# VHH binders against Probable sulfurtransferase: the designs that were tried, part 9

Target 1, 337 residues: Probable sulfurtransferase, of Methanocaldococcus jannaschii (q57909)
Amino acid sequence: MVEINLRELKKYANPFFLTIRKDKILVNNKRMARLSRTKMDKIEEEFGIPVIYSKTYEYVSTKVGRFINKHKIIAPRDIVIVGLSGGKDSLLLLHLLEVYRRKYGIKLIAVTVDVNIGGIRPWKEDTEGVKLIKHHCEMLNVPHIILKNDLDVVELSEILTKHSKGMEFSPCFSCSVIKRHLLGKLAKEIAENENIPYEKVKLAYGHNLDDNSDTILANIFKGERLKFMRPLTRFKYNEVDYQSFKIPLEECIIIRPMLPILERDIIKALEECGIEYYKDKDMCPYSRDRGDSVRRRCHEILEKLEEEIPNIREMVVSSALKTVEYYSKNPYGEDNL

## First folded at step 5 (VHH; framework vhh_gefurulimab)

Design s77 (from e4 with E103D)
Fold by ESMFold2-Fast, scan of step 5:
Structure s77 (fold): chain B 337 residues (1-337), chain A 121 residues (1-121)
Amino acid sequence: as target 1 above (337 residues)
Amino acid sequence: EVQLVESGGGLVKPGGSLRLSCAASGFTLDYYAAAWFRQAPGKEREFVSAISLGGKTTYADSVKGRFTISRDNAKNSLYLQMNSLRAEDTAVYYCAAGPLYRDSWTEYDYWGQGTLVTVSS
């Protein structure tokens, strides 16, 4: 592995279109990076590491870049916190955001939350998954923090279920609540230490197109409001009441840069680039135990329908977005424009 | 493989100046928070100055206005320009790096070997 001198690299390529690791370089956009086979060979000869071109990684990188620009998800000099579970989504996201340290001058921090799940700690320091996360952070030159939480997410889910009027909360839901709170606290601390506005610190999540389309269809099948994940969401400070006891939830800004990307393209990009990851089932004992059965069925339905309508997932999301936009402009119906 | 190597320490008269350097290898310093700490004989390690992840500079009250922290990304190095040196500045100076700005030395992950600064007549 090497520490790449950007000034030397600029003799061969535009580093604004490359993901730079100590062990390899990934091509975000071959044409914009000004790369040819000859230049890639020269880079490999000078720096002693491979330059990997994947059509899928280029496709994903380009689509994410356009999505970030369209929705103004990331601004110059933002500080972006990436939550890493060791899974495919967050790892690809980390690689895709690396180039923005040059393009937009952002700072990246990778964070793993060591949660207590019924006495089990799947993200404890020195587990296989955390070692893999540390390896990728080291290769990408990204600072990595492990946040330890001692509150049992199983106990929290029981408390939340008792508080609710007939609703059941899974340990996975409680885990997400704890992670959001801890990451929000960290974001607030960083903003204060940097003396910058809170909106300059963003939490980046690896939600993808499959996640969003599954969520939309599941809400339809449950007869719930047509809710979907947005490119940027601001969560307000909140308190959950339990017998007079209030559980604080810190405000945070969540961004989802990979929201327009299909899960299959995420997997393919990682495989073509030789990036190893751990599956959710291997990290968390509850990842399969308390799934939303309706959401799982919707995933299966959409996967089957892709055979007939290849872009069905994008159409589901597009339809929902256009419908919400239309009715927000026409609250009294079509005839009262 | 991650290393920080300090240099530039030495003997200087009161009122003099020194420039300390800290060369990083095995990682890109500009992507981390970086700090200078010092330890005087018979005292605990104390905060001197830092550059946060976002580039904000912070100084201990005892050195504010006399010391300047800076980094050179091309050289992957951190510097501490020390002016108007006093006898009480005599200490071993350490370079440190980590994910976030902290004024506690126990919260930094990477450390240099230290360089001695002696201010005496």
Scores: ipSAE 0.664, ipTM 0.847, lowest interface PAE 1.3, mean pLDDT 85

Design s78 (from e4 with S104P)
Fold by ESMFold2-Fast, scan of step 5:
Structure s78 (fold): chain B 337 residues (1-337), chain A 121 residues (1-121)
Amino acid sequence: as target 1 above (337 residues)
Amino acid sequence: EVQLVESGGGLVKPGGSLRLSCAASGFTLDYYAAAWFRQAPGKEREFVSAISLGGKTTYADSVKGRFTISRDNAKNSLYLQMNSLRAEDTAVYYCAAGPLYREPWTEYDYWGQGTLVTVSS
């Protein structure tokens, strides 16, 4: 592994279209990076590391770049916190955001939450999963922080379920509350220490197109409002009530740069680039929708339908967005049949 | 290998100036928060100055107005410009880098070996 000198690299390629690691370089856009086979070979000779071209990584990187620009998700000199679980989504997100340290001058911080799950700590510092996370952060030159939580998310979910009298809350819900609490608290601390507005500190989540389409369909099946995830969401201060105590959720900005990307393309991009990640079952038995049967069924339904309708997930999201826009403009209106 | 190497220490007269350098290798300093600490013989390590992830500078009361911290990203280096030096500034100076500036400055990923500054009296 060699430290990449940007001045030397600029002789061969535009580093605004490359994801730079100590052990390899990934091509975000071959044409915009001004790469040819000859130039890739010269980079490999000079720096002693491979230049990996993946058609899928290029596709994903380009689509995410357009999405970020379209929705103004990231601004110059933002500080971006990436929640990093060791799973495929957050890991690819970290790789995709690396280039923005050059394009927009952002600062990246990777954060892993050491969650207590029924006395089990899948993300405690000395686990194999966290070692893999640390390896990727080191290769990408990204600072990494571990935040420890002592509250048992299984006990928290039981408290909510007992007092709701009719609603069931999975451990995953309480886990999301704890992560949001800790990440929001960190974002507030950073904004205060940097003396910048809270809007300059973004929490980046690895939600993808499957997540969004699953959410929409699950809300339909549950008879709830057609709620969906947006590219950028501004959250006001809130609290989650666990009876004897409340968990504060600080004011923050959440961004979802991978929201237009299919889960299968995330997996394919990581595989083609040779980037190792931990599968959900290896780190957390609850991380894959295990407590939410409706969401799990929705995922399976859409996956089956993709065989016949390849863009079904995009259509589900598009339908929800267009419907909100239409009725916003036509609250009374006249409908045809 | 990841390391921080301090240089520029030496002997100076009271009222003099000195510039310390800290060269980073194996990582990109601009992507981290960085700080200077010092330790005089028989005393605990003391915070001197920091530059945050976003570039905000912070100084201990004892050095504020006399010392200036800065980064040069092209040279992958951190600097401490020390002016109006006093006998009590005599110490081994260490540079450190980590993911985030946090009080009480207890967790840094990387530390240098130190460079001795002696203010003659």
Scores: ipSAE 0.615, ipTM 0.823, lowest interface PAE 1.7, mean pLDDT 86

Design s79 (from e4 with S104G)
Fold by ESMFold2-Fast, scan of step 5:
Structure s79 (fold): chain B 337 residues (1-337), chain A 121 residues (1-121)
Amino acid sequence: as target 1 above (337 residues)
Amino acid sequence: EVQLVESGGGLVKPGGSLRLSCAASGFTLDYYAAAWFRQAPGKEREFVSAISLGGKTTYADSVKGRFTISRDNAKNSLYLQMNSLRAEDTAVYYCAAGPLYREGWTEYDYWGQGTLVTVSS
């Protein structure tokens, strides 16, 4: 409700290990924040808001912090754009990145894309989902904008399919193209207006370990290249052509700070911290498909196997990474199977 | 509640100086783009100066070299130092904050009530 004075908070805790909201404080690392129950109680008394300790949130924020440092995906003074759909992944990501405004001096901006899906606009400004997004941005002191696009993603998927060589493109794929177009255009505008290199403006996506392992297994089952998502990807300028129109995809950097985090831990962290989110299936008619039937089946297979083999998703990703590295270094080496 | 409160306006002679202040409450100004706009009687609100998210400063051609925008994070405040004032600078000055730097006033979400600056003998 009231802005927390950082100088006053520093009397009780190290704010480099806290996620600060107007209505509550979340603990990223209790030990490093120098918190005890007594200090948490003093903060609550002084500022009039609760301090929420969640073991899962601490686990996730610690793992994400190590991942960011290991892969150098966020640099000091970067400008980071977080795409918000109102779903669990992007909302947790926004909370996890809040502390980097202090640690690395980054600037955060939250963006929601109001896409047209067959005449339906699930992320229109006056929807309950967008109101929830605005609430979280307000509580986190994060600037928020809504980008509108009038191009129907269903029509776009039909056009892309017609111009393909026998491939079919889903509305979800076309939706991702439109979002990438708008976010990339915004990143370019920011870089140019700030007079900084494109490498300083990062698009942060909430992809998680389930997404990555599902993708890898689906590619195996489809007999395709062993493609996987990386912690940081540089995209060069490209265009998506549909007849007289070309949709520009500006040069950008995409980062995925939550890539090592299991979906179940994302859900648990949000629930333990009392962070409300909207389920994707309630917003978009196509969300239940998760892209294609093979990927959906792979998700179900891995989810079942996780009960017996807890690290199955990590092993799938590890296998892909080790295989690519091995054959890149040893294209003519002898195999000792 | 988000608020921006301007102060420092007043009557000044041509060639004089004034410093406007804008105090923010209910949010951290340093996390937003912030700008000064002005509106003279019978005219539309016009852009004066801004600080972007990354800290870049921008000025309207009519004030460049005479006005300086600055931010004090410790005081959660925005300032506009106005030097070499002219009769044409007479206007109500508004502080604004929003997600991105824009020269169009309709693009900002948060506004102050304004402070009057009169340049005349």
Scores: ipSAE 0.677, ipTM 0.861, lowest interface PAE 1.4, mean pLDDT 87

Design s80 (from e4 with S104D)
Fold by ESMFold2-Fast, scan of step 5:
Structure s80 (fold): chain B 337 residues (1-337), chain A 121 residues (1-121)
Amino acid sequence: as target 1 above (337 residues)
Amino acid sequence: EVQLVESGGGLVKPGGSLRLSCAASGFTLDYYAAAWFRQAPGKEREFVSAISLGGKTTYADSVKGRFTISRDNAKNSLYLQMNSLRAEDTAVYYCAAGPLYREDWTEYDYWGQGTLVTVSS
């Protein structure tokens, strides 16, 4: 491994606005780093690794940083657990959060859940997706854990459906319960072993703006409460009842640093920076079950409407947030319009 | 290419002191949990001391008050200061690193070659 001397790098740029990797240097903010194309070329020539400037990555990194600061998502010395599936969202999130080990002194742990889906294990250790996750973790010097679940999420979903009094639960729901159980249990264990408050251990999810707007619209179409994802959510202890046993969901803090970022900008940032992610999203046999779901239909509707209203996803989220804020302050008042 | 290399072992009389060092290369030790284990002749590998991911130190009852674990981020190294050494401390000492604090040696990913500590008159 070629170790770059920060003192040598300072003659060309402000390294505070660079992300130094083993194979590349990413420019977080070109102006603040005081970089020109000539200086980037000189750095590449001298250190033998590419200097990559992506306007999209700069936009994403800056917006995420402001979002973290605005909502106090991450505090100095926090321990942050990142769930990695090998997909674009969680991998970009890992890369974005890595810089906070130096900026805020956080500790970062990557976790992959090896779920049992009807006897199939898409995230078992030797799969291509998990090999890619391991590669990223080794490149970034991030500790990686694989948590194995032996409970069949298909069987769990059948138990819920049978005893739900007319509701149908997909294996994807049980899968999310198992992941939340394992990650929450790990967060609790870490907080206890470190003798720190639970608020200091955070579960970081790669939810994005598309996810949030899709969720809001789907809740409207289902006649459900107007639920939306928040930048930071505190979950109280809960249990999911599978008849003869209960799966505990430990008290935890979930953070969503990429919540204001469009899915297309995530993909563009990864591609422009040469950050490889597992592109086969059909790892799970139930991925196709989402084709006819209300949520997938909402995604398609919003994608088409973006041609007419480019900021429609931001508007959907903004409308929901403003409405909740208004009625929380004026529960019995009349609207002005 | 990740590697842990121990040094500082040797022969010492009962009541003496030794400082073991463990140099990490190819990764940043401060980003991991790190531990010392030992294996005495004819015995199982046992936990000695650890620094958790957040920096909390833990010691086995047999060494508590005599040994001090520390790490130096600038030198990318782990240390074990051993004071008031006893004949029962004679063992090969291993440094280890992994994602979480554990007292079970099988749950650590990276290991050194070991350094022999002999406490005898």
Scores: ipSAE 0.678, ipTM 0.868, lowest interface PAE 1.4, mean pLDDT 86

Design s81 (from e4 with S104L)
Fold by ESMFold2-Fast, scan of step 5:
Structure s81 (fold): chain B 337 residues (1-337), chain A 121 residues (1-121)
Amino acid sequence: as target 1 above (337 residues)
Amino acid sequence: EVQLVESGGGLVKPGGSLRLSCAASGFTLDYYAAAWFRQAPGKEREFVSAISLGGKTTYADSVKGRFTISRDNAKNSLYLQMNSLRAEDTAVYYCAAGPLYRELWTEYDYWGQGTLVTVSS
């Protein structure tokens, strides 16, 4: 539990290529950080915390860094909001973004949404999962807030389904709407208080390559237009009518820095770095890992095919993007693939 | 453990100046919103000045033009330069930090113990 003095750390390493925690240091790029075994040992001796080199974490960090640069996902002095559910994706994302406070001068804020799911609150402040989230935020020196909303996710899904003319909306979809509402409202408030354009405030989502390829395949199986996740998406203002209360969806920028990363590499990076996380099923009763939704079936199909075609997920995404590349009309969702 | 420690308070005559310091330990102050509040005897805690996450400074109308808030990231410290002090500025001054800029003191998570500023002859 040592606060690391960056001035002292600079004697041994370039902190622009390290993820710095109070209890450990993770190496984003060993060569660029100018680390040797001797220097890592000296850092451990002086600061009393381990320096952890994970080949997987370095691989993921480097790939994410290139992706951010290629798609202009993060600009200098941006304010980046990371939604934390305690799951693997958002926690790794938080760790990967830590270094950009130094490289790009961004401000980083972590947000947990305490949603009401049929009277159950998996993200209530005193739960085990939220305590784990708070621990990681404390170790990373990241400000953390909990946004409480009393709108019942299950009630909202029932209302949306009733008025949808044959479509069925799950509690997970309604939860997404409520989180989008709260995070968008927060982003707008921050932009207004800072007196900066809304484009300077980014909502960072932990979507990964599995999520994107699953989505593409599911849309094919449903006979729908190919819908896929972009590295950066600009959402225009909209509204969802919930009884006598309308849920505003504020104009915002959503970024997905981990979009090119395989789920298995996310898990391996966290494990090699000794970063504890909650599985979705442990926090949310409506976890994506449960059930037989089309997206879940697509995930299982692609996971099996990876045994024969290791780059199958990249191929699915690449094919879709190449096909629709010239149709892109969104300047914040341009694809340079 | 997160700690904020104020210093620089004291007795000063009207029209004088003081510089308050707030030293942070156990976290990086530059990564948080930070503010100064004050509490006069028998009164509620009131907002004085703040620096937001993005570095925007704000001031209460009563101190605008006389006080300047600043940070020194190398020293992990927050400062309040107080000029043209008045008897009405007499109060215990508190340093606060939190995730967002706020003018309500109840919305900050981290607080110092306070430093007394007395403006009188």
Scores: ipSAE 0.692, ipTM 0.866, lowest interface PAE 1.4, mean pLDDT 86

Design s82 (from e4 with W105Y)
Fold by ESMFold2-Fast, scan of step 5:
Structure s82 (fold): chain B 337 residues (1-337), chain A 121 residues (1-121)
Amino acid sequence: as target 1 above (337 residues)
Amino acid sequence: EVQLVESGGGLVKPGGSLRLSCAASGFTLDYYAAAWFRQAPGKEREFVSAISLGGKTTYADSVKGRFTISRDNAKNSLYLQMNSLRAEDTAVYYCAAGPLYRESYTEYDYWGQGTLVTVSS
């Protein structure tokens, strides 16, 4: 394991198209990096670490890069906070964002929230999952913070459920609120300390195409507004009321760079690159109950339909986007044939 | 493998100058917040200066206008230019790095071994 001298690496490749780790180099775009097998071999010989070419990682990296550029998700010198739970989505996202420290001069900070779940702390510093997160942050040369919260998310979910009109709130919802609170508070603190506009600090979430299509279909089945996740969203200040206290949610910019990527491609990219991750069931006792049951059912439905209609998830998202675009341009009037 | 190594300390007369260097190895300093702390005999470790993650510099009131913190990414090093030195500046100076700008020494992950600075009349 070697710290890579960027000046020496530039002799062989364009580092604007590589994900650089201490133990290996991943190829984001072989052509743009100016790599050939001969050059990859020379890099391996000189630095003593492998250069991993994964067709899937290249595909994902390229698609995410185009998506970031199209929607102006990341600006030069932004500070980007990535929440890491040890799961596949946030871990791949961290790897994909590494190159933007060179391309756009961004700063990356990885954050893990040590949540209290009924007295159990799956993200406590000395757990196997957190050790894996620390390993990847060390390999990627990314600063890592662990934020501890003592409020019991199980108790919080019971408070919300008791005071609702027949609605049930899972511990995962309260967990999400606590994480959002802590990450938003950190983003605000960073912006203030750096004396930069709040818009320069982004919270990066690993939401993917499956998540978005599942959300759209679930909203349809529940007769709700056709809400879907966007590449960049500005959230206004809000508060969640837990009876005897309120949890503030600071205004923030949330970005979702992996939104166009299928879950299967995320898994395949990690596997082809030899990057270990923890499944939700290994980290949290409530992992299989995460999110709405209707959303979970929609995920299963779309997964089955992908066997018959390979682009079904893209079609679901496309339909929602086209509908919003159409009615934005034609808010009054009739459809033409 | 991960190290911060200080140099440049020594004996200097009041009103003199010294430049402290801190060389990082095993990680990229530019990706972290970095700070200088000092500890005088019989005193607790105190904040001197820091460069935040985004590059903003901060100084303790006691050194403001006299000390300048800087970073050289090409050399993976942190510097502290100390001008108009006073007897009260006599201390062991420590280089530190961590994920966020902090003025508390307990919140930095990486530390150097310290470099003695003696201001003697």
Scores: ipSAE 0.712, ipTM 0.871, lowest interface PAE 1.2, mean pLDDT 87

Design s83 (from e4 with W105L)
Fold by ESMFold2-Fast, scan of step 5:
Structure s83 (fold): chain B 337 residues (1-337), chain A 121 residues (1-121)
Amino acid sequence: as target 1 above (337 residues)
Amino acid sequence: EVQLVESGGGLVKPGGSLRLSCAASGFTLDYYAAAWFRQAPGKEREFVSAISLGGKTTYADSVKGRFTISRDNAKNSLYLQMNSLRAEDTAVYYCAAGPLYRESLTEYDYWGQGTLVTVSS
């Protein structure tokens, strides 16, 4: 591995359009980075590491960059916390955000939550999955924290299900609640210790276009409100109420920079760039059952339809967004001059 | 390979000054929280000063007003300016880097080998 001197690198390329690792450089935008094959060869010769051009990684990087700018997701000098599970989404997100340390002067911190799942700890520090997470954080020069959870998420899900009057809460749901609690608590601690507004500390989630379109379609099939994920969500303080115990959800800002990206493009970008990631099914025995069978079936339906209509997922999301925008501006039964 | 190398230690008389340097190699120090710790003979390693991820500086009560921590991103280095030195400041001084500012040793991933500061008359 090699230490990359930015001053020397600037002789060949604009580092505001590169993802820099100790073992390789990824090209976010070849034209904007001012790269040619000759310049890439010079960089490889001088620094002793490969410069990898992936058309898919460039596509994803460019689309995410435009999305961040359009929705003002990240501001200069923000502190961004990325939750890492070892899966494809969060790892690609970490790689895509690396360049913003240069572009916007953000501080980037990676966090893995070591959850207790029926006495099993898939994200315990000495597991192969967490070793892989640590490897990527080291290669990207990103500080990494492991937060340990004491509460058994399986026990919590059983208790919630028992008292729900016919609803079943999966361990995955309870896991999500605990992770949000711990990440929100960390974000609040950082804001207080740094003496900065809470708006300056963002929790970055790897939600993608598949996640959003699946959620919208599932809500339609359930006859529920057309709920969808937004690029930036401001959460007020809340509590998950469980009889004699309440789990606090601290005020926080969640951002989703990869929301416009298809899952297949995430996988392809990682593979073309030679970035190893942990398969969901290998991390947690409960990941195969996400606790929402309707959402899972919607995923399968949209996945098959994508073969015939490549933009079906974008259309689903676009329809929901346009409808909300239209009726917020044109409320029924009111006539304004 | 990640490395922190301290320098600038030495013998100084009470009331004197020293500037310690910590050069980082194999990573970008500005992306981490960084701290100075010290260990006197027969004592546990104790917190001296830190600069947080966002750039906020913190000092132990025993050194506040006398020591100044700073960072030079162009040189990838951390500094500790020590003024009005006292005999009780005699210790091996260690540079550390990690994900968050903490006064606990266990929160720092990277450590230097240390540099000796002796204050005596």
Scores: ipSAE 0.636, ipTM 0.831, lowest interface PAE 1.5, mean pLDDT 85

Design s84 (from e4 with T106S)
Fold by ESMFold2-Fast, scan of step 5:
Structure s84 (fold): chain B 337 residues (1-337), chain A 121 residues (1-121)
Amino acid sequence: as target 1 above (337 residues)
Amino acid sequence: EVQLVESGGGLVKPGGSLRLSCAASGFTLDYYAAAWFRQAPGKEREFVSAISLGGKTTYADSVKGRFTISRDNAKNSLYLQMNSLRAEDTAVYYCAAGPLYRESWSEYDYWGQGTLVTVSS
């Protein structure tokens, strides 16, 4: 494990196209980094750590970079908070964002929320999952915070369900509310302490193309508005009312840099780069629920249809976006029959 | 492996100046919030100055206008330039780093060993 001197590294490669860890260097774009096998060998010799080239990681890094630029997701000198659960999505996201500390001068902070789930704490500081998260943060040289919340998400879901008229809320919903509350509160605190506008502090979520297409299809099957995840969303202040508890959701910016990336490519990129992630199926007793039975069914349907229509998830999202854009510009337009 | 090593302390007369250095190894200081704290004999550790994650500098009222905190990313180091020193500035000075700006010393993860500053007439 080595501290990489960027001045020395610049002799061999453009560090604006590399993900730098203490134990290895990942190649975001081989051509733009000006890397050849000979130069990669020289870096390995000089610094004593491997340079890992993965075609999938390069593909994902390039696609995410273009998406960030197209949608102005990250601006120079932004502070970006990444929520880490130890799962594949947030860990890959953290690796992909590392380079923006050089490209855009951003600051990165990783946050794990230690939630209380019926007395079980899967993200308690001394767990194997959190040790893995800490290891990756140390290797990437990223500051890490653990936020502890004592409110039982199971109890909160029961309160919300009891006081709704005919609606049932899962513990996964209450868990997401608690995480959003804590991350939003932290973002507000950072903006105030830094004396910068709230728009300069971004909450980065690891939502991917599967998540977005699943959500769109589920909303169609439920007869709901076409709700989908956007690359950058500005949330106004809101409150979730649990009767005895009002949980504030602070004004914040949520970004989703991996939104155009397929789940299978996330897994492949991590595996090709030798990045371990937490796979424990028994970590959360509600993991099989996926928060929404219709959404889970839609995931299965789209996964099956990908065998016949490989780009189906991209087409679902594209159709939704084009439809919203079309009717926004042509509110009284002709029927397309 | 992760270390903060302080230097530059010493004996100085009132009105004098000292520059404290804090060299980081095993991590990149620029990616963290960093602070200086001090502890005088028989007193609790108190906040002196900090550079936040975004680079904002903050000073305790007792040192504002006399002390300047700075970073040198090329040297992976934090500095405290102390001017117009007073007898009340006599303390062991500690360098600290953590994920966020804090004025409470208990909320920083990494600490130096301390360097003694004595201001004596």
Scores: ipSAE 0.705, ipTM 0.868, lowest interface PAE 1.2, mean pLDDT 87

